# VH-VL binders against Protein ULTRAPETALA 1 (ULT1): the designs that were tried, part 35

Target 1, 237 residues: Protein ULTRAPETALA 1 (ULT1), of Arabidopsis thaliana (Mouse-ear cress) (q8gza8)
Amino acid sequence: MANNEGEMQCGSMLFKQEELQEMSGVNVGGDYVEVMCGCTSHRYGDAVARLRVFPTGDLEITCECTPGCDEDKLTPAAFEKHSGRETARKWKNNVWVIIGGEKVPLSKTVLLKYYNESSKKCSRSNRSQGAKVCHRDEFVGCNDCGKERRFRLRSRDECRLHHNAMGDPNWKCSDFPYDKITCEEEEERGSRKVYRGCTRSPSCKGCTSCVCFGCELCRFSECTCQTCVDFTSNVKA
Short names: E, the ipSAE of ESMFold2; O, the ipSAE of ESMFold2 at other seeds; V2, 0.75 times the mean of E and O plus 0.25 times the DockQ between their complexes.

## First folded at step 15 (VH-VL; framework fv_prolgolimab)

Design y5 (from t4 with heavy chain R102E; at its last look DockQ between E and O 0.50; V2 from the best seeds 0.57)
Fold by ESMFold2, look of step 15:
Structure y5 (fold): chain C 237 residues (1-237), chain A 121 residues (1-121), chain B 106 residues (1-106)
Amino acid sequence: as target 1 above (237 residues)
Amino acid sequence: QVQLVQSGGGLVQPGGSLRLSCAASGFTFSDYAMYWVRQVPGKGLEWVSSISWSGGSTYYADSVKGRFAISRVNAKNTMYLQMNSLRAEDTAVYYCAKEYYEDSNEAFDIWGQGTLVTVSS
Amino acid sequence: QPVLTQPLSVSVALGQTARITCGGNNIGDYNVHWYQQKPGQAPVLVIYRDSNRPSGIPERFSGSNSGNTATLTISRAQAGDEADYYCQVWDVSTVVFGTGTKLTVL
């Protein structure tokens, strides 16, 4: 049924108490650990914020400079840019946390453990099943009855089947690739459609209307998502 | 012509004080962070201190914290380094420098001519 | 405080290629900047962010940075390239210079 998204991860299990010792601003949430962080520009001074570390490898930074900033969630790279260090592009060494009263770069802390693990999974060039990279499950509606059918996007072949179905103006339930079905089979309940079967990668944002295996693999000519359009434009010329 | 002109060096006894000046021209001084870098004659470069565009933030090398104070007066296009409790180890040529526009205070493109500070040994 | 170690001196024959190294633990994870300093003069920025050249610096100056070593490369060395060279990085909120290298053009 469920991928890692169905597994509950307690924030207190992300790090041992000793690993967080003397860090400033530690707060343990339901599925994250939060610490005070910052980035220094001698031109503008210290930018101070909160860093959340997730078991997925996601890193989120939120500034509380004024009421109303809570919706501004930044990647570490965006936070580095926000602090005035746009040209540095070295956030692992420029974003710091306070340990024992001293500024310590993220690269010298345990806080990057999950980010590094997720990056290794992404960067490995290994022949394997499509379980290493996955996209959200998507739904395609039948042109005959309007019922939506779930496509599981776990491999390049499955992604191609979904891509073909999205591009077929006459797609119908009998074209569904996984089971022989007709319009008489009931549509999946709306409450079940919320489960999409993937998480977003910190290094690659998903597409809104297409299937992608990372930014380098989005090359179908009928794909209308901005990520795939940008990719196609960049690699051609 | 973009330039930094320094003054205020000289000979001083241990424990004494000096104030270095760095006067800027040919660019909008108030847009940039400014820096002091020193060099013992015949030796390498050492960063000393920096100051933000407005003067609101200052930073110091550990070797000078609590003894040196950087400041600026943007209306006069001038940066200063107040050096107190001077030690023999502070003997060096002191350069002022401007942050490189594209490097947001990571690197320095315009340097002053240098000012020698000698602390009697 | 990290130390950026450079060779004390490097010699190159006129017209040949000089390579000046800057060693530091994981220096490839930093942006490395390079300065040229001639006797009695202030430093001049010759390379920034590993491999970029400021306006007015000849194309024969180039740089690279990976692992524990950053390298300044000067092709077709000229007599005017004889100088001291320093690497520099940003370390959290401080500025760190290398130990310096005297380049002699033979």
Scores: ipSAE 0.571, ipTM 0.823, lowest interface PAE 1.8, mean pLDDT 79
Fold by ESMFold2 at other seeds, look of step 15:
Structure y5 (fold): chain C 237 residues (1-237), chain A 121 residues (1-121), chain B 106 residues (1-106)
Amino acid sequence: as target 1 above (237 residues)
Amino acid sequence: QVQLVQSGGGLVQPGGSLRLSCAASGFTFSDYAMYWVRQVPGKGLEWVSSISWSGGSTYYADSVKGRFAISRVNAKNTMYLQMNSLRAEDTAVYYCAKEYYEDSNEAFDIWGQGTLVTVSS
Amino acid sequence: QPVLTQPLSVSVALGQTARITCGGNNIGDYNVHWYQQKPGQAPVLVIYRDSNRPSGIPERFSGSNSGNTATLTISRAQAGDEADYYCQVWDVSTVVFGTGTKLTVL
């Protein structure tokens, strides 16, 4: 009754020891490699966090700005914005790791190996049906209380619900489409808001880039840029 | 009106010290990172140092690390550059600059008029 | 740290289009900013993040960035455009300027 162990990659098989040599904060997990990372803003200083690299190509960053909760995972792009570099949008060059005591951008490390392979496969193959993207959250603010409610953009229908809520200048907590809630319900944690899009506030800047992979102009399939096309394909319902 | 007014500078011998000042007006000084950029006469621009909004973080070009110290006093709307162990190659016009508010810490929109520092025997 | 190479000088006839290049390995992966500096004056930001114009900069100024080259374009060159021009990028935790280009309007 013996079966094969399967083809799951464990963390120790993702990189050779020489490839991680002199990197600070290396921790090899069951299916990931974790390293210390950061992003520099001359305005706010260095933001320090931990980057996990998965064989799937997923990259997850847990920022130390939320020490009480390790459940808040950021994409590298969201981490770049979190560090105060909202308009830079060059996370491969702006997120760094420490190698031999020096800051080295991710783009010059082996740590993007699986991310790059995953991106190449998606670009060259037929689009996958029903795939979900896990880190696309948006928030809509209540016109009465100012509390923000999370919209998880996993499908075209969910994206449409968020789009409709953003178009309603009088949107309230009671209009939340997923649950019957009131303004008395607790608001989402601040750490979850870092990678969200713009609220309905007129003073908000950079609201479009959080759910659309690099597109500042639109968030739906009618946009012709490759990033929006890829986003729409990833959330088909 | 947004303005950076520089003071200090002058002639100093190699190994000497000098302190530059940059006084800000017309904006909330404590909201922004501040920068020193120098230019050898007839040559290009070189970033020297940066300081965070509170002064809690400082950054230096390799050519000046350990010799220069940037600081700020937000209550006085003033930034300083303490220059020690000066060398002939430090001779330049020194500009202070403010980060551009429509760009996250990558560009500079307001510059002082520059202060000449000459290191010569 | 990277070297951003610019031509030492560029000449343009009055009313014509000038192009000033900034060369760097994979500079298209960076945001490129451009400054104009007239003699005896501090630099002035004319383009940020590759192609955006700050308020008060004429529409004649435009920028592009791809591959190994960023380009500042000045259409309908005027005498007042005669200046030194510098490109600039952010590199991890430092600021890097290009070597500078003197634009002469003939």
Scores: ipSAE 0.609, ipTM 0.838, lowest interface PAE 1.5, mean pLDDT 78
ESMFold2 (binder alone), look of step 15: mean pLDDT 92; pTM 0.938

Design y6 (from x4 with light chain H33Y; at its last read DockQ between E and O 0.65; V2 from the best seeds 0.67)
Fold by ESMFold2, look of step 15:
Structure y6 (fold): chain C 237 residues (1-237), chain A 121 residues (1-121), chain B 106 residues (1-106)
Amino acid sequence: as target 1 above (237 residues)
Amino acid sequence: QVQLVQSGGGLVQPGGSLRLSCAASGFTFSDYAMYWVRQVPGKGLEWVSSISWSGGSTYYADSVKGRFAISRVNAKNTMYLQMNSLRAEDTAVYYCAKEYERDSNEAFDIWGQGTLVTVSS
Amino acid sequence: QPVLTQPLSVSVALGQTARITCGGNNIGDYNVYWYQQKPGQAPVLVIYRDSNRPSGIPERFSGSNSGNTATLTISRAQAGDEADYYCQVWDVSTVVFGTGTKLTVL
């Protein structure tokens, strides 16, 4: 039996089925679990949205009530604010999901498991003056149509997917690993491309080491490409 | 002067109905959520119901769901509480209240004078 | 629904400091509000979001909230402070009040 003791590489392995039992709007994706969520304002009513939970600890909320020029993805804190709870600032207790027909705050669900784990790792590593290396999202261009497709670089597996795509001189939209797409799919708007998904800033440029040489997450000692060879040599020095 | 003036209380038999009114003045009524809070004489406060600025969303304590209906008519600056299938446990002073504008609808700053509802055989 | 437990009564000597507690599991994860209610009157908001005073509330009223306890503090207690005091939190989509404390100024 292939048992990684809770190691997760796809959405179906993030939570046991009994942990999601009776939750409304559950959808298991390639590398996430999605559920219906909401936030209540007695002034404006309930805001309803979809929450995606990632193994990296990232939480993304897509609100169907968002006006036309707003951001496509919200953090839970931003969703709480935009629902009309501007001064509350208690999103773990104010953003809810439906379990068995009842509103249950995120803080009382298993859905924060990966968020809480990533927060503990970040807190431990930030104890010194040296902050953790922050990987931003990157884009890979199709060699047929020139359209760019977004890659997340938050885990070693995600970094490997991006690394392999950058090393393929004939990479095409149909090679995109996260969805079945073709060159017919619309490219992300330029105004959205500036948002790189950094934990510190949506428009983060990344740290200088990652931009120039990379880090242990995005370089592979067994790889023969020049960027990995250069990194491995410099790390030994 | 900001104020809420209540009316409509009284004595009702179990299973009966009453309608409470709360008339607002001195502020823009249609900008705010409004609330009903009750207090059994000699006891503590209990939230009963809330209504959004437009009346499009309503919220109820579990103890009154399905029996009470909150409503508002913004053109009249008035909120109502329709109380049906009344029980002895519903005997209380009922207050209407306005949300505190400086705190994203979590607190109440202006309260009505209170209206006694007595449910007894 | 969370239960917010307050002492039934608290006594304070004139000019001294009174402390009224509001106990709840992890209440520090909530925003806590405090109301003063004098006999025959509607409640008055005296503290919002743990430690802030509405306009017109004297600075001798203060609040704190951490762990399992929120506290309303009234320094230099005056006869006019004699009242019932309630804490309150927002819980998901509902409002929850504490059990209430009668403050007596001696």
Scores: ipSAE 0.717, ipTM 0.880, lowest interface PAE 1.1, mean pLDDT 82
Fold by ESMFold2 at other seeds, look of step 16:
Structure y6 (fold): chain C 237 residues (1-237), chain A 121 residues (1-121), chain B 106 residues (1-106)
Amino acid sequence: as target 1 above (237 residues)
Amino acid sequence: QVQLVQSGGGLVQPGGSLRLSCAASGFTFSDYAMYWVRQVPGKGLEWVSSISWSGGSTYYADSVKGRFAISRVNAKNTMYLQMNSLRAEDTAVYYCAKEYERDSNEAFDIWGQGTLVTVSS
Amino acid sequence: QPVLTQPLSVSVALGQTARITCGGNNIGDYNVYWYQQKPGQAPVLVIYRDSNRPSGIPERFSGSNSGNTATLTISRAQAGDEADYYCQVWDVSTVVFGTGTKLTVL
């Protein structure tokens, strides 16, 4: 029934051992693979950092600060700019990793696998006249305190988490899937809630109703909620 | 005027050494990466070496690694290329060049006049 | 290092359009730079980042880059355009020049 896994994957399942062979600084985390990376400027020298690859397609680069400091999470494009290559704008070729002692650009590595898949899924979900859309952020209210918590709907997994939360009549702040929080955490300021992370245009197909009602990205054949069961049953008929 | 003036070329035997100089004027030398590019007479351009604004980072083409050393003295507005263990294939006109300010130092806008280095027995 | 292949020679009639190609695997994923070099002179930058002109370079010079080919185009060719032309890219931490093209204006 289902082509792709909708659940979060462990870091050890992201790449085969052979695919990471001879790569420097490899660290397999709970839901990511991390490697040493860099970018070269002849004016300033080499900038060195750590790249994390996530099954969602996200790529995060962190500069080395004092131990335990993760303050400068960057996209690869921002890291290229940070390294002094502001006008180049070719991060796939300019950000490198070390394989067998040689600088190898990201574009020639397996490390872009999930990034590339995420880009194709975003494009695939757009059925209109060429408009490119991602799902906007949505809010789920706590049954205990009434506070609303922001869900980003950028991937199938994130849409699944939102779908499950919307289907839970007793959803509470403690059920928030991204962090351990309680009702004591302050609610996001109302003026900031209007920023949903996507175009508010009528062509935004990934907003509010996409999880089970007509968006292939958000269909959850393995979900047991009555809405998904009903949709799946109707497709069989 | 903005200018790079080169010196130090000549004839040398294989295995010998030579030092090239590149003196800058008319711009703030210490703001820029600097480069050496060579050209075999009648042939194309080949990047040789680069040095960061402070001299703290240096880069070399594979063909010259371990034999050539780029350096700079910002107080003298001068860059150098020390060439050791010279080979016949190092025979070329050597240009020094300045990075292009309006780009992420991927291009060169000011070039010296060129200095011929001949390596032959 | 990647190889940037240029034709050895290109001829153009005075007043016509010359096109000089620079071939490389996926060169469209790189920023391409072009230099003009007249006999006995140092190179001069004529195009940066595929299609931009430095100050003092006439609009007759233009560039494009896609797929496996970058192209320098010189419209309304003048006698003074006769020169060698080199493409150049940045490759990770190194600089790579093309093989060079001699443009002859007839």
Scores: ipSAE 0.717, ipTM 0.880, lowest interface PAE 1.0, mean pLDDT 80
ESMFold2 (binder alone), look of step 15: mean pLDDT 92; pTM 0.926
ESMFold2 at other seeds, look of step 15: ipSAE 0.700; ipTM 0.875
ESMFold2, look of step 16: ipSAE 0.605; ipTM 0.847
ESMFold2 (binder alone), look of step 16: mean pLDDT 92; pTM 0.928
ESMFold2, look of step 18: ipSAE 0.650; ipTM 0.852
ESMFold2 (binder alone), look of step 18: mean pLDDT 92; pTM 0.928
ESMFold2 at other seeds, look of step 18: ipSAE 0.661; ipTM 0.860
ESMFold2, look of step 20: ipSAE 0.689; ipTM 0.872
ESMFold2 (binder alone), look of step 20: mean pLDDT 92; pTM 0.930
ESMFold2 at other seeds, look of step 20: ipSAE 0.542; ipTM 0.822
ESMFold2, fold request of step 21: ipSAE 0.659, 0.647, 0.688; ipTM 0.863, 0.850, 0.870
ESMFold2 (binder alone), fold request of step 21: mean pLDDT 91, 91, 92; pTM 0.908, 0.923, 0.925
ESMFold2 at other seeds, fold request of step 21: ipSAE 0.670, 0.650, 0.601; ipTM 0.862, 0.853, 0.840
ESMFold2, last read: ipSAE 0.574, 0.679, 0.675; ipTM 0.841, 0.867, 0.862
ESMFold2 (binder alone), last read: mean pLDDT 91, 91, 91; pTM 0.920, 0.926, 0.924
ESMFold2 at other seeds, last read: ipSAE 0.656, 0.650, 0.667; ipTM 0.861, 0.856, 0.859

## First folded at step 16 (VH-VL; framework fv_prolgolimab)

Design j1 (from y2 with light chain H33Y; at its last look DockQ between E and O 0.03; V2 from the best seeds 0.00; counts 0 for: pae E 15.4 > 2, placed apart)
Fold by ESMFold2 at other seeds, look of step 16:
Structure j1 (fold): chain C 237 residues (1-237), chain A 121 residues (1-121), chain B 106 residues (1-106)
Amino acid sequence: as target 1 above (237 residues)
Amino acid sequence: QVQLVQSGGGLVQPGGSLRLSCAASGFTFSDYAMYWVRQVPGKGLEWVSSISYSGGSTYYADSVKGRFAISRVNAKNTMYLQMNSLRAEDTAVYYCAKEYERDSNEAFDIWGQGTLVTVSS
Amino acid sequence: QPVLTQPLSVSVALGQTARITCGGNNIGDYNVYWYQQKPGQAPVLVIYRDSNRPSGIPERFSGSNSGNTATLTISRAQAGDEADYYCQVWDVSTVVFGTGTKLTVL
């Protein structure tokens, strides 16, 4: 036993040779093992990417679905959503690798070994300590219309608003200030939906006067402004 | 109204071919994946094939792979299933179905009326 | 490909609660869908993603999924609930249906 936090394992020592047999696209890096992976949507087809497995338990996916995408590293859950499986939330069973020419879900492979070990440690820690606050863009369901509304977790005040919304069993869309979201915003330009929808139009300006992303029963279900039409068309292509 | 209307079934000998049609109306056909699901009379449901919104990706059950070909013509709002090298075990009612718009997990909310295919000598 | 086993038949007294099971190894790790099919008719989606109802499906229909069993529950069973019921999952790139259950309302 030694300094477990300070040591990095060489990628060639993360798995035995026989554990990776017949996997497609195996590449051993300095501190990771990389394999070809994918996720299938019957609506959009197969999304193909590269999965990197780290001894820390981290999993990184670089999507290959569009040229120039390589700098946007994804978690497996984000990749599942990217592939058109937004509501599935079962990435261990929906993200696959190729073994012997057959699609095999991650849950049936050795590739989750370090993730599972890290997950067990994290779960044990969370029981003993208060949960660490993690603030990213999150979605809260409206009690009245059933639509999800986006919270931008960029400041302490925004995080507090999200926390209060999650704790309010009668939270409504009207309790949350309208955010004008356009395709020119950094988050929207990098979003999985814009990325999937911009095959023939490299730009998307979004809608400044209404929420283009929402429910079919929301206040904007019949919006016909050109910006909303362009945004909707771009994210569905 | 949202509707799927099927045609093209019938009786065919083993080794023969048939083409099934599924005509859509009441929704934007080109936005959705489409499916074929079959049911042997008195038995359960079996997924047969799927096609992406544009027709660029196709998927097949192992039992029909290499023999069946799914296609669509979005300008006609119509999906097809070309069935070749038919076997007795392909005898079933064939349904076309539309993916459920609220869930990209390939659930099916609108089904056609079903078309009987009988493969018999 | 997973095998989704359902009982061949289930009987329920009018007004009572019916439970139809869908068994599969670790089925709780899948999203489960349920369909109702009456004789001579196409199936109708009644539950999606384990426990959600499409528009127009009565609140009497509910679903749950954990461990090795998903369950469709029909409370206050009515004569019109008599039908065949199928569970369904997504498996990697394919669709898998359960074996089917005939529900009889007595």
Scores: ipSAE 0.678, ipTM 0.864, lowest interface PAE 1.1, mean pLDDT 76
Fold by ESMFold2, look of step 16:
Structure j1 (fold): chain C 237 residues (1-237), chain A 121 residues (1-121), chain B 106 residues (1-106)
Amino acid sequence: as target 1 above (237 residues)
Amino acid sequence: QVQLVQSGGGLVQPGGSLRLSCAASGFTFSDYAMYWVRQVPGKGLEWVSSISYSGGSTYYADSVKGRFAISRVNAKNTMYLQMNSLRAEDTAVYYCAKEYERDSNEAFDIWGQGTLVTVSS
Amino acid sequence: QPVLTQPLSVSVALGQTARITCGGNNIGDYNVYWYQQKPGQAPVLVIYRDSNRPSGIPERFSGSNSGNTATLTISRAQAGDEADYYCQVWDVSTVVFGTGTKLTVL
């Protein structure tokens, strides 16, 4: 069984030449297309970065606006926040690329093609469950016995349950939100833990709408970790 | 008392120049983006220009690019709009505005009283 | 630059509900802001990010935004609500206002 990563969807086959015409900073990689992108804050100015588009639907941004970033890869939503637009939450319209010398929002470009296809496939995978987006399942370990319990990250509420559990140093099997269990219940077999339920990528590390650079906890409105504080302060400088 | 007090309007002939001023008080002026918005009497609002907290970045509507220059002097708590090569179409009430502090700079919460600029032969 | 189309005027009887629309292609993908402007005065922000009220704005002001239409709703209309109303969005790096609506309270 040969596993050839991305050979049927190499970077040169992601978009037609005319689809990228007049777009600034186009670079075709082995399994991605890269372009110049940015996000504008009238308070802080333009944040400028490089956007990579993958056939998996993944979008990665390397931002050069804050020299002290703890991570070198951002989601578009994190980049929007990083640029100083924390409350906007409209990255498809707020992140732009340059086409013919003009700022054009991602939503009006072909660059979201694979992201949109990935989102539709995830919705179809959850059709019987109310058409919710699919996210990778994650595990939380019991402080008493070390057994891991599966959390479904399919909705914001479920992501919050996982976030709160990860932040609780005394989390126990009895705190499991999906069923009344104790440490005596058997842990899911290791061979089953490989299957995480996310259709976007086998390497998916969680919900893309929850970002906190260098923080073990998912970012929510009350996150006060020093890395998030430093990020906000550095954007002002 | 948070306020923006404007000055510098008036009557000018086409091709002339004016400088509008907007003096701020009651808040930390250097923390916020500032804006100019104009309104032809009896007509709607039009965004004209914006300037970043430090003055390092400026933004303009297409209708005024190359003719208007926004600036600020944070030590004086004052923003300016230098208006050159004025046209009849620039006749309007000009408002300065402060970005809304409880939102990511997409709205304006404090406005000046407005300054009439009339461009007429 | 997107065009945000509003009706030129809307009339409402005292105590009734007024609805002012702001039309734009896929405006539901934007954050919509609403301003009230009374004669001779500067605009006042009444709704931010589609449906939120700044402090001091009565709860009878509400907003919604989906598809191609954002709507400002004023329940139990009062004489003091008579004003011009503008919607506004952020478009990439610019600010765009709607065409404006004159609300008349009968």
Scores: ipSAE 0.675, ipTM 0.869, lowest interface PAE 1.1, mean pLDDT 80
ESMFold2 (binder alone), look of step 16: mean pLDDT 92; pTM 0.931
ESMFold2, look of step 17: ipSAE 0.673; ipTM 0.861
ESMFold2 (binder alone), look of step 17: mean pLDDT 92; pTM 0.928
ESMFold2 at other seeds, look of step 17: ipSAE 0.650; ipTM 0.853
ESMFold2, look of step 20: ipSAE 0.000; ipTM 0.417
ESMFold2 (binder alone), look of step 20: mean pLDDT 92; pTM 0.933
ESMFold2 at other seeds, look of step 20: ipSAE 0.653; ipTM 0.856

